# Designs tried in a protein design chat: miniprotein binders against q9bqp7. Part 63

Target 1, 240 residues: q9bqp7
Amino acid sequence: VPQNWFPIFNPERSDKPNASDPSVPLKIPLQRNVIPSVTRVLQQTMTKQQVFLLERWKQRMILELGEDGFKEYTSNVFLQGKRFHEALESILSPQETLKERDENLLKSGYIESVQHILKDVSGVRALESAVQHETLNYIGLLDCVAEYQGKLCVIDWKTSEKPKPFIQSTFDNPLQVVAYMGAMNHDTNYSFQVQCGLIVVAYKDGSPAHPHFMDAELCSQYWTKWLLRLEEYTEKKKNQ
Short names: E, the ipSAE of ESMFold2; O, the ipSAE of OpenDDE; V2, 0.75 times the mean of E and O plus 0.25 times the DockQ between their complexes.

## First folded at step 5 (miniprotein)

Design v9 (at its last look DockQ between E and O 0.92; V2 from the best seeds 0.00; counts 0 for: pae E 1.7 > 1.5)
Fold by ESMFold2, look of step 5:
Structure v9 (fold): chain B 240 residues (1-240), chain A 89 residues (1-89)
Amino acid sequence: as target 1 above (240 residues)
Amino acid sequence: SREELLERIKELIKKGDKLLALYLLFDYILKYKDDPEALIEVAELLLEMGRPDYARLLLEWAKDEAKKTGDPELIEKVERLEREIEERS
């Protein structure tokens, strides 16, 4: 139970877009402040088990690929993720310029993987947009705010190199989504709020992506866990 | 067995096979995460390898597990090692 509880939803805001909605998705610039980012908070509050699982995985990869092979592998994964997010922003933007480069960018297994999800996405309100929770003092950069099957969601795009039975991240993807949601709902740059979340896991081989929808009740459960992680981070920084 | 794995890790440390020793050490930690005595023993090996960063983290975990047992001798052993790491000059 977090000691400094705060609600995820803002009663002063509508969950419906206004009739005079912007014609272009919001893209609020990220301002580098002293306050921590969502990803920094989550990184610095990993459990001991998560840390040792990650370290064992790294050592296994280095044993298998060699140090240089592992560096190349991680660089390629990072580049593929970057290109995937760039392609999705281009696809979801109302301005379709640079079609030659866009066509090459659109040719990937990850983009093929999400095609069936994209058919259910509409009403894009924000892309690669900064959020800040002024009261709880954290920032983030969300991937997308759009309707999925008629429900306005914060959407997080995740890549996985091969199909797996579960999401590649262990605990933290839902926490990331709700942290962005809570920040957006209390950020003066946004006039509306969002009550649902969506995590989409795309696969390198083009296999159909796995969506994970989060309704308001599930988001509230994860919000409590996020507040505990933020509290833990704050206490850790006081103790250095 | 646990004893055989631990002996193999010690032999790899002596040979200087640091990458394989660390992999097996982390595998051992995850296998025996509920056993505070096993975690304490591995924390001592991490110190011998010059990795007090992992040793501190593992001792925090070992203390949490030792508290579940209610054995004050285990808790004292963990706390002594934590003080030893912080107080050495």
Scores: ipSAE 0.465, ipTM 0.838, lowest interface PAE 1.7, mean pLDDT 84
Fold by OpenDDE base, look of step 5:
Structure v9 (fold): chain B 240 residues (1-240), chain A 89 residues (1-89)
Amino acid sequence: as target 1 above (240 residues)
Amino acid sequence: SREELLERIKELIKKGDKLLALYLLFDYILKYKDDPEALIEVAELLLEMGRPDYARLLLEWAKDEAKKTGDPELIEKVERLEREIEERS
């Protein structure tokens, strides 16, 4: 049990969209502060087993591609991910921003992969927007807040070359999603709260993306795990 | 066997196949993660390979596993190796 328990959901916020849903998705800039990001917390609190799993993978890739080949691969993966997020932001943004749509960004296997998910996405409230949890002292940049199949979700878009049909195969991504949810639900810049999460794993070959829906119960379970990771991070920083 | 695999890795190190040896060491660690003696042996090899960062992480792991077994000799061995790393860094 976390020593510093804090709720994921804010009882002071209504689940009902205020009628004044801004016609434009929120895009709050991330401020570079001394406050740790969700990603940093997760990276610094990986288990020793997770670290060695990652290192084994890296060494395998270096054996297959060479050192320079692996650097190029890593750079390409990063670039592809960035372009995918930019394309999604363009797609999910209101039509008035369409004049700057680079049609080349839309021509990717990843975009093809998520088409069936995008059909079920509506009511976009935030895109590439910063969240801050003031009490728990962490920040993050969430990809999207929108309705998926009529349920308001924090949506996290991921790229993968390998099938991830199970949420367990997404490693710490569920923790990232609930961390963003908890932060948003207590961030004064947001007037609403989310109770659900969605991880979408897009594939380079255009095969149908896997949606991993997280209901309120599952989010609560992962929230407990997130709090434990945050406590571990805080403890490690005190000892440094 | 565990011993045969470790010996094979040592041979690769001697031949200069450091990348393959390192990969196999990580695979070895993951396979024998619950054996503190195995983890300590790999930590020693990683030190010999000039990889103290991995050795430190592995020694922490070995220490955690040694505490579970209650073997004071293993704990002492880990602590000795940790001191050696600190002195060389």
Scores: ipSAE 0.717, ipTM 0.924, lowest interface PAE 0.6, mean pLDDT 91
ESMFold2 (binder alone), look of step 5: mean pLDDT 79; pTM 0.716

## First folded at step 6 (miniprotein)

Design k1
Fold by ESMFold2-Fast, scan of step 6:
Structure k1 (fold): chain B 240 residues (1-240), chain A 89 residues (1-89)
Amino acid sequence: as target 1 above (240 residues)
Amino acid sequence: SREELLERIKELIKKGDKEEALELLWEYILKYPDNPEALIEVAELLLEMGRPEEARLVLDFAKYLALLTGDPELIEKVERLEREIEERS
């Protein structure tokens, strides 16, 4: 097996809770400096296949909805995603939230979609929290770190309208998750080890969300692919 | 239908209409991203026809979609086919 100079897992860390862990989930604000975000790296290093599929998806949508309709659709998808993440943060936070706001958030089909997943989520350690890999020089904002069916996971919440999923982030979702995981495992602001990932795709019509679990071996495989994307990003920046 | 479109793609591949088959395959992926099994079938056909580079291209997309399903049997099938392609390169 080839030697990995930048491992995803930190052997000096345990997945066991330590006595100094905060009682409320961590929410470290994103201190965006000149170093690239995970999202930026992925968007700037899309494969020719990903670019081709994205362009075809855009063309198809514009043909169906018109240019103004496409713009409205993409804005609506963004807002739905933002509201979904805000609702999940509220639901998973042990802190008291406004009852009226919670009632409005719970009316979403996306929230209905994830109810069966949420029943298996516990031990929340971080919500909407910034991560930084100081050695590899990238940052990110992860959605959630919690136990899913007893396994500590980086959890990424996604929305889909079926039959027209927003394809822009679909093929890079595993890379995004492992990038956050590797950063958190080497970020001094965190003391625990995450070895698993979970991508949850929620549906607007309330149909049951699909959980896509990534074990340690799978995370290691995608970590190698993430390192290649990061290297490609660095090379492209040198040529500017 | 989904099944009719997949069969048309396979027939174009067998016929050697590479550009048209690929064009239809991209349309299929955009319309049915929740069906990685179809892409696995296409990759298997390409491999049987001695076209491992094209099989790998299709399989890379199939692997990502299979991982999103969380189906261990489907993931194993993709990984097995990926190893076969690597051995032929």
Scores: ipSAE 0.013, ipTM 0.308, lowest interface PAE 8.1, mean pLDDT 78

Design k10 (at its last look DockQ between E and O 0.87; V2 from the best seeds 0.00; counts 0 for: pae E 1.8 > 1.5)
Fold by OpenDDE base, second read of step 7:
Structure k10 (fold): chain B 240 residues (1-240), chain A 89 residues (1-89)
Amino acid sequence: as target 1 above (240 residues)
Amino acid sequence: SREELLERIKELIKKGDKWEALLLLYEYIEKYPDNPEALIEVAELLLEMGRPDFARYVLLLAKELAKKTGDPELIEKVERLEREIEERS
């Protein structure tokens, strides 16, 4: 049990969207503060097993591609991920704010992969927006807040070359999603709360993306795990 | 039922509707994530669809579950399917 328990949901906020669909999604800039990001907390609190698996993967890739080939591969993966998020932001943004859609950004296997998910996405409230949890003292940048199949979700978009048919295969992504949810639900910049999460795994080959829906119960379970990771991070920082 | 869903998937595969077949396979995996028999069936269908990497992934999970159950028949079925995937690769 976490020593510093804090609720994921804010009882003072109504789940009811204020009737005005915000005409424009929120895009709060990330302030570079001394406050740790969700990503930093997760990276610094990886288990020895997770570190080992990642290192083993890296070593295999270096053996197959060489050191320079692996650097190039890593750079390409990063670039593809960035372009995918830029394309999604463009798709999900109101048409009036659409800068000239680089048609080339839309012609990707990842975009093809998520088309069936995008059909069920509506009511976009935030895109690439910063969240801060003032009490728990962490920040993050969430990809999207929107309705998925009529349920308001924090949506996290992921690219993968490998199948991830189970939420457990997404590593710490569920923790990232609930961290963003908990922060948003207590961030004064947001007037609403979210009770659900969605991890979308897009595939390079255009195969149907896997939607991993997280209901309020599952979010609460992962929230407990997130709080434990945050405590571990805080303890490690005090001992440094 | 599980059997009805499998039959629908098989019919879609036969029709060449790979997209809808994959979507139903996703639904099947979500409905029966802890059933080693179900995961083996999914792996077989994925292999038939020409998706060996996905089949291998699902089969690894099936193997872990089969070992937990201690069912020697399931373990043997997994090992047989592993060999088949290797022979086709």
Scores: ipSAE 0.485, ipTM 0.794, lowest interface PAE 1.2, mean pLDDT 90
Fold by ESMFold2, look of step 8:
Structure k10 (fold): chain B 240 residues (1-240), chain A 89 residues (1-89)
Amino acid sequence: as target 1 above (240 residues)
Amino acid sequence: SREELLERIKELIKKGDKWEALLLLYEYIEKYPDNPEALIEVAELLLEMGRPDFARYVLLLAKELAKKTGDPELIEKVERLEREIEERS
């Protein structure tokens, strides 16, 4: 139970955009400041078990690949994820230009993996857009806000080499989604709010991506867990 | 219904349409996420499709749920499937 509860939804906001003009997705630039990001809060509040499992995985990979091989592997994984997000932004943007470099971004198993999801996405409202929770003092960069099967969602795209058949298989990703949602719903740069979330896990071999939908009730449950992580982060910083 | 969806998945597997079978399996998991019998059936189908990697992760939850029921036949079935997955790895 958090000590300082704050609502995830804003009763002063509509969940439906007002504009009737052709939509141009919002892309609020991320500004440097002293307040922490969602990912930093989550990284700094990992449990002892999470830290142990991550360190064990790192040591196994170093044993298998060598230190230089591990550095190359992690760099390649990061690049694949970055290219995947760039390709999705290009696909979902109305100002897309056709170039050879863009075509190479579109040639991946991950992009093939999400094609069926993209058919159900419409009404894109934001792409790679910054969010800030002024009251709770955190920032983030969300991937996408769009309708999925008629429901306006914060959509988080993830690449994975391993199956994620359940939402709990995605570990802290639901916390990331609701943190972005709460920030967006109370950010003056946005005139609408979102009550649903979607985590889309894309697979390298092109197998169909696995969508994990989060309705408002589930989002509220994870929001409480996010608030606890944020409180833990704040307490740790007071001790430093 | 659960039975109708399961039969559709089985027919797609027989036809070799692994893409559509996986899509329906995702729907099946979403509809019946707290049913250990259903998750065991998912794991069996994933093994039939040559996906022991997916089956392993589904069985983690199925085992937890089977233990909550206290049904020894469900628990034994999960454990037998875990051994089968280990042999294929």
Scores: ipSAE 0.559, ipTM 0.833, lowest interface PAE 1.8, mean pLDDT 86
Fold by ESMFold2-Fast, scan of step 6:
Structure k10 (fold): chain B 240 residues (1-240), chain A 89 residues (1-89)
Amino acid sequence: as target 1 above (240 residues)
Amino acid sequence: SREELLERIKELIKKGDKWEALLLLYEYIEKYPDNPEALIEVAELLLEMGRPDFARYVLLLAKELAKKTGDPELIEKVERLEREIEERS
């Protein structure tokens, strides 16, 4: 149980579209601050088992590829993810000019992988947009807020070489999604309420992406776990 | 029904429509996430599709569930599939 509990949902907000809502998706720039990011909090509070498994994977890859080969491999994985996110932002933006400029980014196995997900995505409200939780003091950069199968979701796009058929396979991704959700629901730059999450795991070979939908109840469960991770992070920083 | 969905998946695999087969397998997993027999069936079909990587992840959960049932036949079937996956990778 977290000592400093705070609600994920904002009772003063509605998830229904409003006539005053911007016609263009919001894109608030992320400002670099001393305030910790969601990803930093999660990285600094990994369990001993998570740290062990990550280190074991690193050592295996280094033995297989060499130190320089490992660096090249991880750089390529990072670049592929970055390009995938850029392509999705272009596809989901209402502006034709952006889509034309990024044509080369639209021709990948990862984009083919998410086609069946994209056809069910509409009503885009935010893309590559910064969120801040003023009360809990953390920031983040979310990928997308849009309706998925009629429900407003924080959508997180992931690339993977390995199958991720269960939400538990996505590691800390559910925590990342609810952290963004809770921040957005209490951020004055946004006026709407998000109660659902979606983790989309795309595959390089074009195999259909795995959608991991998180309803309000599941989001609340992961929110409690996120608050515990945030508490752990805060305590560790006080002791340093 | 479970049997009808399973038969449709098998038909798509036989036809070579791997993309549609995977979509129905995802639906099948979502409908029966706590059923060890269903997950074992999914793993068998994934092996038939040439996806030992995916089958391995499904069998991890199937094994946990089978252990909870205390059914030695389910446990043995999971272990046989694990060996088959290792042979194919």
Scores: ipSAE 0.131, ipTM 0.620, lowest interface PAE 5.9, mean pLDDT 85
ESMFold2 (binder alone), look of step 8: mean pLDDT 80; pTM 0.738
OpenDDE base, look of step 8: ipSAE 0.482; ipTM 0.795

Design k11 (also named kb23)
Fold by ESMFold2-Fast, scan of step 10:
Structure k11 (fold): chain B 240 residues (1-240), chain A 89 residues (1-89)
Amino acid sequence: as target 1 above (240 residues)
Amino acid sequence: SREELLERIKELIKKGDKWEALILLYEYIEKYPDNPEALIEVAELLLEMGRPDFARYVLLLAKELAKKTGDPELIEKVERLEREIEERS
């Protein structure tokens, strides 16, 4: 159990639609400051095994592609992910559906991959929006908050060239999702309660995406693990 | 039931509806993630669908679960499928 335990859900908030909820999805900009981001906390608290596996993967790729080839590969992966997120924001935003669509981007394998997931997504409340946990002192930028099959979720869109059939295959993604959820539930810029998460792994070849749904119980389990990572980060920072 | 869902998946594969078959396979994995026999069945169907990449991934978890059960028949079945995938690459 973490020393500074804090609840993921806010008892003062409802998961039911409010009259005060905006008709336009929220998009609060992320401000650069000294407060650590979710991604930084996770990067700085990787286990010895995670660090070893990442370094081994890098060495294998460099051996296969060369130093320049590896840089080109990672740059292309980053660019594809960025374009995928931009396309999804456009698709899910009412203001961008007709005028700002990239027809070629909408025909990508990754977008084709998520079509069956998008059919079950509605009631979008936030897109590419900043969250801050003032009490626990961390920030993040979440991809999407919307209803998936009738349940309000923090949704994280991921791209992959390889199958990810299990939530355990998504590495720290569940921790990222619950960290955003806990922050949003306690951020004064938001009025609603999110209790579920969804990790969507889209495939380059257009194969149907894997939805990894996280109910309230599973979110609570990953939340405890996130709090431990945050505690570890705080202790490491004190010793620098 | 498990058998009913599996039969629906097999029927979709037989009809050549690979997209819908794969979506139901995802549901099957989600419902039976801790069942090594179910995961071995998924791997066999993925091989039938021409997805050895996916099958290899599923077999990694199936192997861990089979070893925990101590069932030598399940372990041998997993290892046989792993060899089959390697031979086809």
Scores: ipSAE 0.221, ipTM 0.680, lowest interface PAE 5.1, mean pLDDT 85
ESMFold2-Fast, scan of step 6: ipSAE 0.007; ipTM 0.432

Design k12
Fold by ESMFold2-Fast, scan of step 6:
Structure k12 (fold): chain B 240 residues (1-240), chain A 89 residues (1-89)
Amino acid sequence: as target 1 above (240 residues)
Amino acid sequence: SREELLERIKELIKKGDKYEALMLLYDYIEKYPDNPEALIEVAELLLEMGRPDFARYVLLLAKELAKKTGDPELIEKVERLEREIEERS
């Protein structure tokens, strides 16, 4: 158990819409702060296994592509991911009419990959929106909050060139999702509660995306692991 | 329960419902993360589904967990599957 345990869910909140909720998805801008981001905490507290696997992958790629080739490859992967997120934000925005939708967005293999998932997504509450946990002192930028198959979820969109058919293969992605969830549930900028998560792994070749649904119990289990990572980060920061 | 879930997974594998078996193995591994035997079964299913590169990665995780449990039979199973993948390459 972490020393400073805090609940992921807020008992004062409901996942049902209320009259005070905005008609359009929330998009709170991320503000520069000394408070650490979810991604920084996770990067600074990677397990020895994760560090080893990442470094071995980097060395292998550099050996095969050269340093310049590796840099080009990683830049291209980053750009593809960025474009994928931008396309999804556009597609899920309720402000777009049929005339305003760019049909060219559907040409991407990654967008083709998620079509069957998008059919089950509705009731979008937030898109590319900042969250802050005031008590635990961390911030983040989440991709999407929407109903997936009738359940309100924090949804994280990922791109991959290799199959990731089970959640352990997504490294820290479950921790990232529950960290955003816990922050949102205690952030005064939001009035609702999220109890479920969804990690969607999209494929470049258009193969059907793998959805990794996380129910409330699973989210609670990963939340404990996130709190341990946050505690580890805090201890490392004190020693610098 | 843990035993009921494992039995259901085995039944699905016998019936050839590999995708549904894999989905239940996700649930099992997430609820019971300290079981290298489940990771080995995932790797076997991935091999049957034509995904040897990913199976190799899963076996790496299974090996680390099996070494922590101290079960020599599980370590031997992982190493046998690793050799099988390399020989097929």
Scores: ipSAE 0.000, ipTM 0.140, lowest interface PAE 16.1, mean pLDDT 78

Design k13 (at its last look DockQ between E and O 0.95; V2 from the best seeds 0.00; counts 0 for: pae E 5.5 > 1.5)
Fold by ESMFold2-Fast, scan of step 6:
Parts: C-alpha cells; sequence; structure tokens
Structure k13 (fold): chain B 240 residues (1-240), chain A 89 residues (1-89)
C-alpha cells in the first residue's frame, strides 16, 4: 500500500455534460515546470527487468542496423507516432476550429487501423491537454478525453510494430492513463470527472487496432500501482 | 458460448472477411484470456489468416498458462504449432 495515498476520483464531480461546458474541446498548454511529468516518473522507476529488456533490445537492434541505422529507425518511429497523434487531433477536432487537414496524415495505415475505434468515439472534451495534480505534485499531457461506447474516458493512442492483444502487453501505459485521470479529476482547469480509460494500440499495416478498455475498478487498481511508482520516484529524488 | 463465437469467426474467415474475423478474435481472446485451449484455437485461426506473428504471441502465452497448470499435452501441442510456424517462415 502507498504511504501517501490519495483518491483517484473526485466525489464532488460528475461525468455528465454540463450546460456551461465549452463548445470546443479543451487544449490547455503544458507549462515548463520543475514538477515531474508522468512519463519522467515512469522512466525513472522502471524495474530492473524492464531496464534489462530495453537494453537487450537496443543492443540487438544496433547489431542488426548499425548505430546510424538504429538512430534512423528510432527517429522514424518517433516521427510516425507524432504524425499519428497529429492526425487524430485533426480528425477529432470540430471542423470549425481546424485550419486545413493534411490528407497524407489521414491516409496512413495507423489511421486505417483505428477506424473501428473512432466510430465509437464521440463527445470530445479535451485534446492534447495539460493536467496537473497539485496535491501529489506531478504533471502530464493527455492525448484525448472523449466518450468511448458511451463512457467518458481518458484515451491514449499508441503505435506498435508488435501485436498487443492484452492490457498486460502495454507495460506502463495503464499507469500513464490513470495518472492523467487522477490529475484531471483534481485539476481546477477541468470541471468533469473521468472514471474510465482506453488504450488504443494502432498498427502500421492497417490491421485493426487493439482497444484496452479500463473500467472504474481496474483504474482504481492501477491507480494504487501509480501511487507506488510516484512514491518510489520521490524517495529516489531525496537520495540524490 | 465459446463454441458459438468460434464458429462465427470460422465463417467470417471462410467468407474472406478478415477484418471482421480479427475483430471477433479480439473479442474471443478478451473473453478467454486465461484459457490455453482457447488461445491455441485462436492461434490456429490466425495462421489460416496469414498472421504468424500474432499466432506466435498467443502460443507463447498459452504455453506459459499450460506450464502453470502442469498440462504437458498442451505444452507439446503449442511446441508443434511453433515448429509449424517456423517452417512457414
Amino acid sequence: as target 1 above (240 residues)
Amino acid sequence: SREELLERIKELIKKGDKWEALLLLYEYIEKYPDNPEALIEVAELLLEMGRPDFARYLLYLAKELAKKTGDPELIEKVERLEREIEERS
């Protein structure tokens, strides 16, 4: 159990739309702060096994591609992910707020991969938006908050070269989602409550994306694990 | 039932509706994630659909589950299918 426990859900908030809600999705900019980000906390608290596996993968890739080839490969993976997120933001934004859609972004295999998921996504409330947990002292930039199959979710879009058919295959992604959720539920810039998560793993070849839906109970379970990671990060920071 | 869902998937594969078949296969593994027999059945269908990488992943999981339950027959079946996939390489 974490020593510094805090609830993920805010009992004073509702998941129901309010008449005073903005007509356009929120996009609060991420501010540069000394406050740690969700991704930084997770990266600095990786298990010895996770570190070993990542290093082993790097060595094998370098052996296969050479150092320059590996750098090019990782740069391409990063660029593909960035373009995928840009395309999704464009697709999910109201037409009235968009400048012009990039047709090349909209025709990627990753976008084809998520079509069946997008059909079930509506009521977008936030896109590429910053969250901060003032009590637990962390920040993040979430991808999307929208209804998926009628339930308000923090949605995280991922690209993968390998199949990820189970939520356990997504490593720390569930922790990332609940960290954003807990921050948003207690962030004064937002008025609603999110109780569900969705991790969407898209594939370059256009194969159907894997949706990993997280109900409120599962989110609560991962929230406890996130609090432990945050506590570990704080302890490591004190010792250095 | 498990058998009904599996039959629906097989029919979609026969019709060449690979996209719809994959969506139902996702539903199937989500419903039976801890059943090694079910995961092996899905892996066999994925091989028919030309998805050996996905099949290999599910066979790996089925083998781990079979080891936990101490089922040597299931372990042997997984290893035979893994060899078949490598031969198709």
Scores: ipSAE 0.040, ipTM 0.541, lowest interface PAE 7.3, mean pLDDT 84
Fold by OpenDDE base, look of step 8:
Structure k13 (fold): chain B 240 residues (1-240), chain A 89 residues (1-89)
Amino acid sequence: as target 1 above (240 residues)
Amino acid sequence: SREELLERIKELIKKGDKWEALLLLYEYIEKYPDNPEALIEVAELLLEMGRPDFARYLLYLAKELAKKTGDPELIEKVERLEREIEERS
């Protein structure tokens, strides 16, 4: 049990969209402060086994591609991910705010992969928006808040070259999603709350993306795990 | 039923409707995530569809499940399929 328990959901906020909710998705800029990001917390609290597996994978890739080849590969993966998120932001943005859609951004296997998910996405409330949990003292940048199949979700878009048919295969992604949910639900910049999460794994070859829906119960379970990771991070920082 | 779903998937594969076949395969996997036999069946279909990487992943999961349940026959079946994939690659 976490020593510093804090609720993921805010009882003072309504789940119902207030009629005053802006028709335009929120895009709050990330302020780079001394406050740790969700990503940083997760990276620094990886288990020895997780670190070992990643290092073993890295060494194998370096053996196959060489050091320069591996750097290029890593850079390309990062670039593809960035372009995918930019394309999604463009697709999900209201037509009136659409900058010149770079048609080339839309011509990707990843975009093809998520088409069947996008058809079930509506009511976009936020895109690439910063969240801050003031009490728990962490920040994050969430990809999307929207309705998926009529349920308001924090949506996290992931690119993968490997199949991830199960939520367990997404490693710490569920923790990231609930961390964003908990922060948003207690961030004063947001008038609403979310009770669900969605991880979408898009594939480079255009194969159908895997949606991993997280209901309120599953979110609560991962929230407990997130709090433990955050406590571990805080303890490690006190000892440095 | 499980059998009806598999038959529908096979029909879609024969028709060349790979997209719908994959969607139904996803539903099948989600419905039977802890069933190593189901994962093996899906892996076999994925091999027929020319998706060896996905098949290998499901075979890996099936093998891990079979180890937990103590089913040596399933482990042997997985290992046979893994060898077949390696020989075709």
Scores: ipSAE 0.573, ipTM 0.838, lowest interface PAE 1.0, mean pLDDT 90
Fold by ESMFold2, look of step 8:
Order: C-alpha cells, then sequence, then structure tokens
Structure k13 (fold): chain B 240 residues (1-240), chain A 89 residues (1-89)
C-alpha cells in the first residue's frame, strides 16, 4: 500500500467538456527542471524481472545484428516513433497544420495501422502537452487527450514491431497513462479532467492497431501501482 | 457466439480481407482471453495469415493456461503447432 496516497481524480473538476471550450488543443510547453519525469521514475524503478527481460532481448539483438547494427536499429526505431507522433499531432491538429501537408510524413505503415482508431477519435483537447502534478511533484508530456468512442481519454500512441494483444503486453505503458492522467487532473493549466485511458499500439506493417481501453476502475488500479513506483523512486533519491 | 466469430474470421481470410480478419481476431481474443482452446484456434489462423510471431505469443499463453487446467491434449496440440512454426523458420 502506498504511504503517500493521493486520489487520481479531482472532485473539484468536471470530466465533461464545457460547451464554450476552445477548439484549439492545448499544448503546454515542457519545462526542464529538477522535478522527475514519469519516464525517469519508471526507468529507475524497473523490477529485476523487467531489467532481466530487457537485457536478454538486447543481447539477443546484438547477437543477430552486431553491436553497431543494434545501435542503428534502435536509432531507427526511435526515429520512426518520433515521426509517428509528429504525424499524429499533424493529423489531429485543426486548420493550422492542414496547410503544411507533408505527404512523406503521412505515408507510414504505422499511420495506416491507426486509421480505424482515428475514425473513433474526436473532441481533441490536448496534443503533446506537458502535465505537472502540483502535490506529488512529477512532470510528464502526454501525447493526446481526446474522446475515443465517446469517452474522454488520455491517449498514448506506441509503435511496435511485436504484437501487443493485451494490456499486460504493454509493460509500463498503463503506468505512464495514469501518471499523466493524475498530473493533468491536478494541474492548474487544465480546467477539465479525464477518467479514462487508451493505449494504442500501431504496427509497422500497417496491420490494424490494438487499442487498450482503460476505464476509471482500471485506471485507479494502475494509479496505485504508479504511486508505489513514485515512492520507490523517492526512497532511492533519499539514499543517494 | 465464439463459433460464429471464428467462422466469420475464417470467411474473411478466404476472401483475402486480412485487415478485417485481424480486427475481428482482436475482438475474439479480447472476448476469450482465458480460454486456451480459443487462443489455439486463432493461433492456427494467424499461421495461415503469415503471422508466426503473433501465433507463437498466443500459443505461449494457451500453453500456460492449459498447464493450469491440466489438459494434456491441449498442451500436446500447442507443442505440435510450436514445432510447425520452428520448421517454417
Amino acid sequence: as target 1 above (240 residues)
Amino acid sequence: SREELLERIKELIKKGDKWEALLLLYEYIEKYPDNPEALIEVAELLLEMGRPDFARYLLYLAKELAKKTGDPELIEKVERLEREIEERS
């Protein structure tokens, strides 16, 4: 049980869009500081099993590709993910982005993979936007806040060359989503809140993306796990 | 209902509608995530669709479930399919 429990939802905020809300999605700039990011917390609190599995995968890839081949492979994967996020921000941004139109950015197996998801996405409220939890003192950069099939979600976009048919296949991604959600719900830059999450796993070959929807109950369960990871991180910092 | 979904997936594969087949296959595995027979059935279809890595992942899960329920026939079927994937590599 976390010692510093804090609620994920803010009872002072509505989870429904205001009719007078602006049509341009929020994009709060990320401020670099000493406050830990969600990704740093998760990276520094991986379990021994997570570390073992990642190291085993890394060594297998190095045996297949060589050390330099592995570095090139991981650089390409990172770049593909970055371009995917750029394309999605462009697609989901209204009029200001339509005039740019970069056909090569939009020609991607990953973009083809998410088309059926994008048809169900509406009411975009935030894109590539910073969040800060004022009380728990952590920051993050969320990908998207929008309605998915009528439910307002924090949406996290992921690229993958391997199938992720279940939410458990996405490792710490659910913790990222709920950490962003909790921060946004208690961030003074936002006037609304969200209670649902969505992890969308897109595939390089254009196969249909897997959506992993997280209702409020599931989000609360993962929130507890996030609080434990944040506590673990804080304890490590005290001992350094 | 499970049989109806499976027959629809098979029909879509025969028609060459791989996109629609995969979408319905995702629905199938979400509906029956703890049923090893269901996972094995779609793993076989994934092999026919040329998705051996996806099939291997579902077979791993099905094998773990079959061990917990103590069904040696299912375990044997999974191991046969795993050998088929290995031979195609």
Scores: ipSAE 0.197, ipTM 0.651, lowest interface PAE 5.5, mean pLDDT 84
OpenDDE base, second read of step 7: ipSAE 0.549; ipTM 0.827
ESMFold2 (binder alone), look of step 8: mean pLDDT 78; pTM 0.709

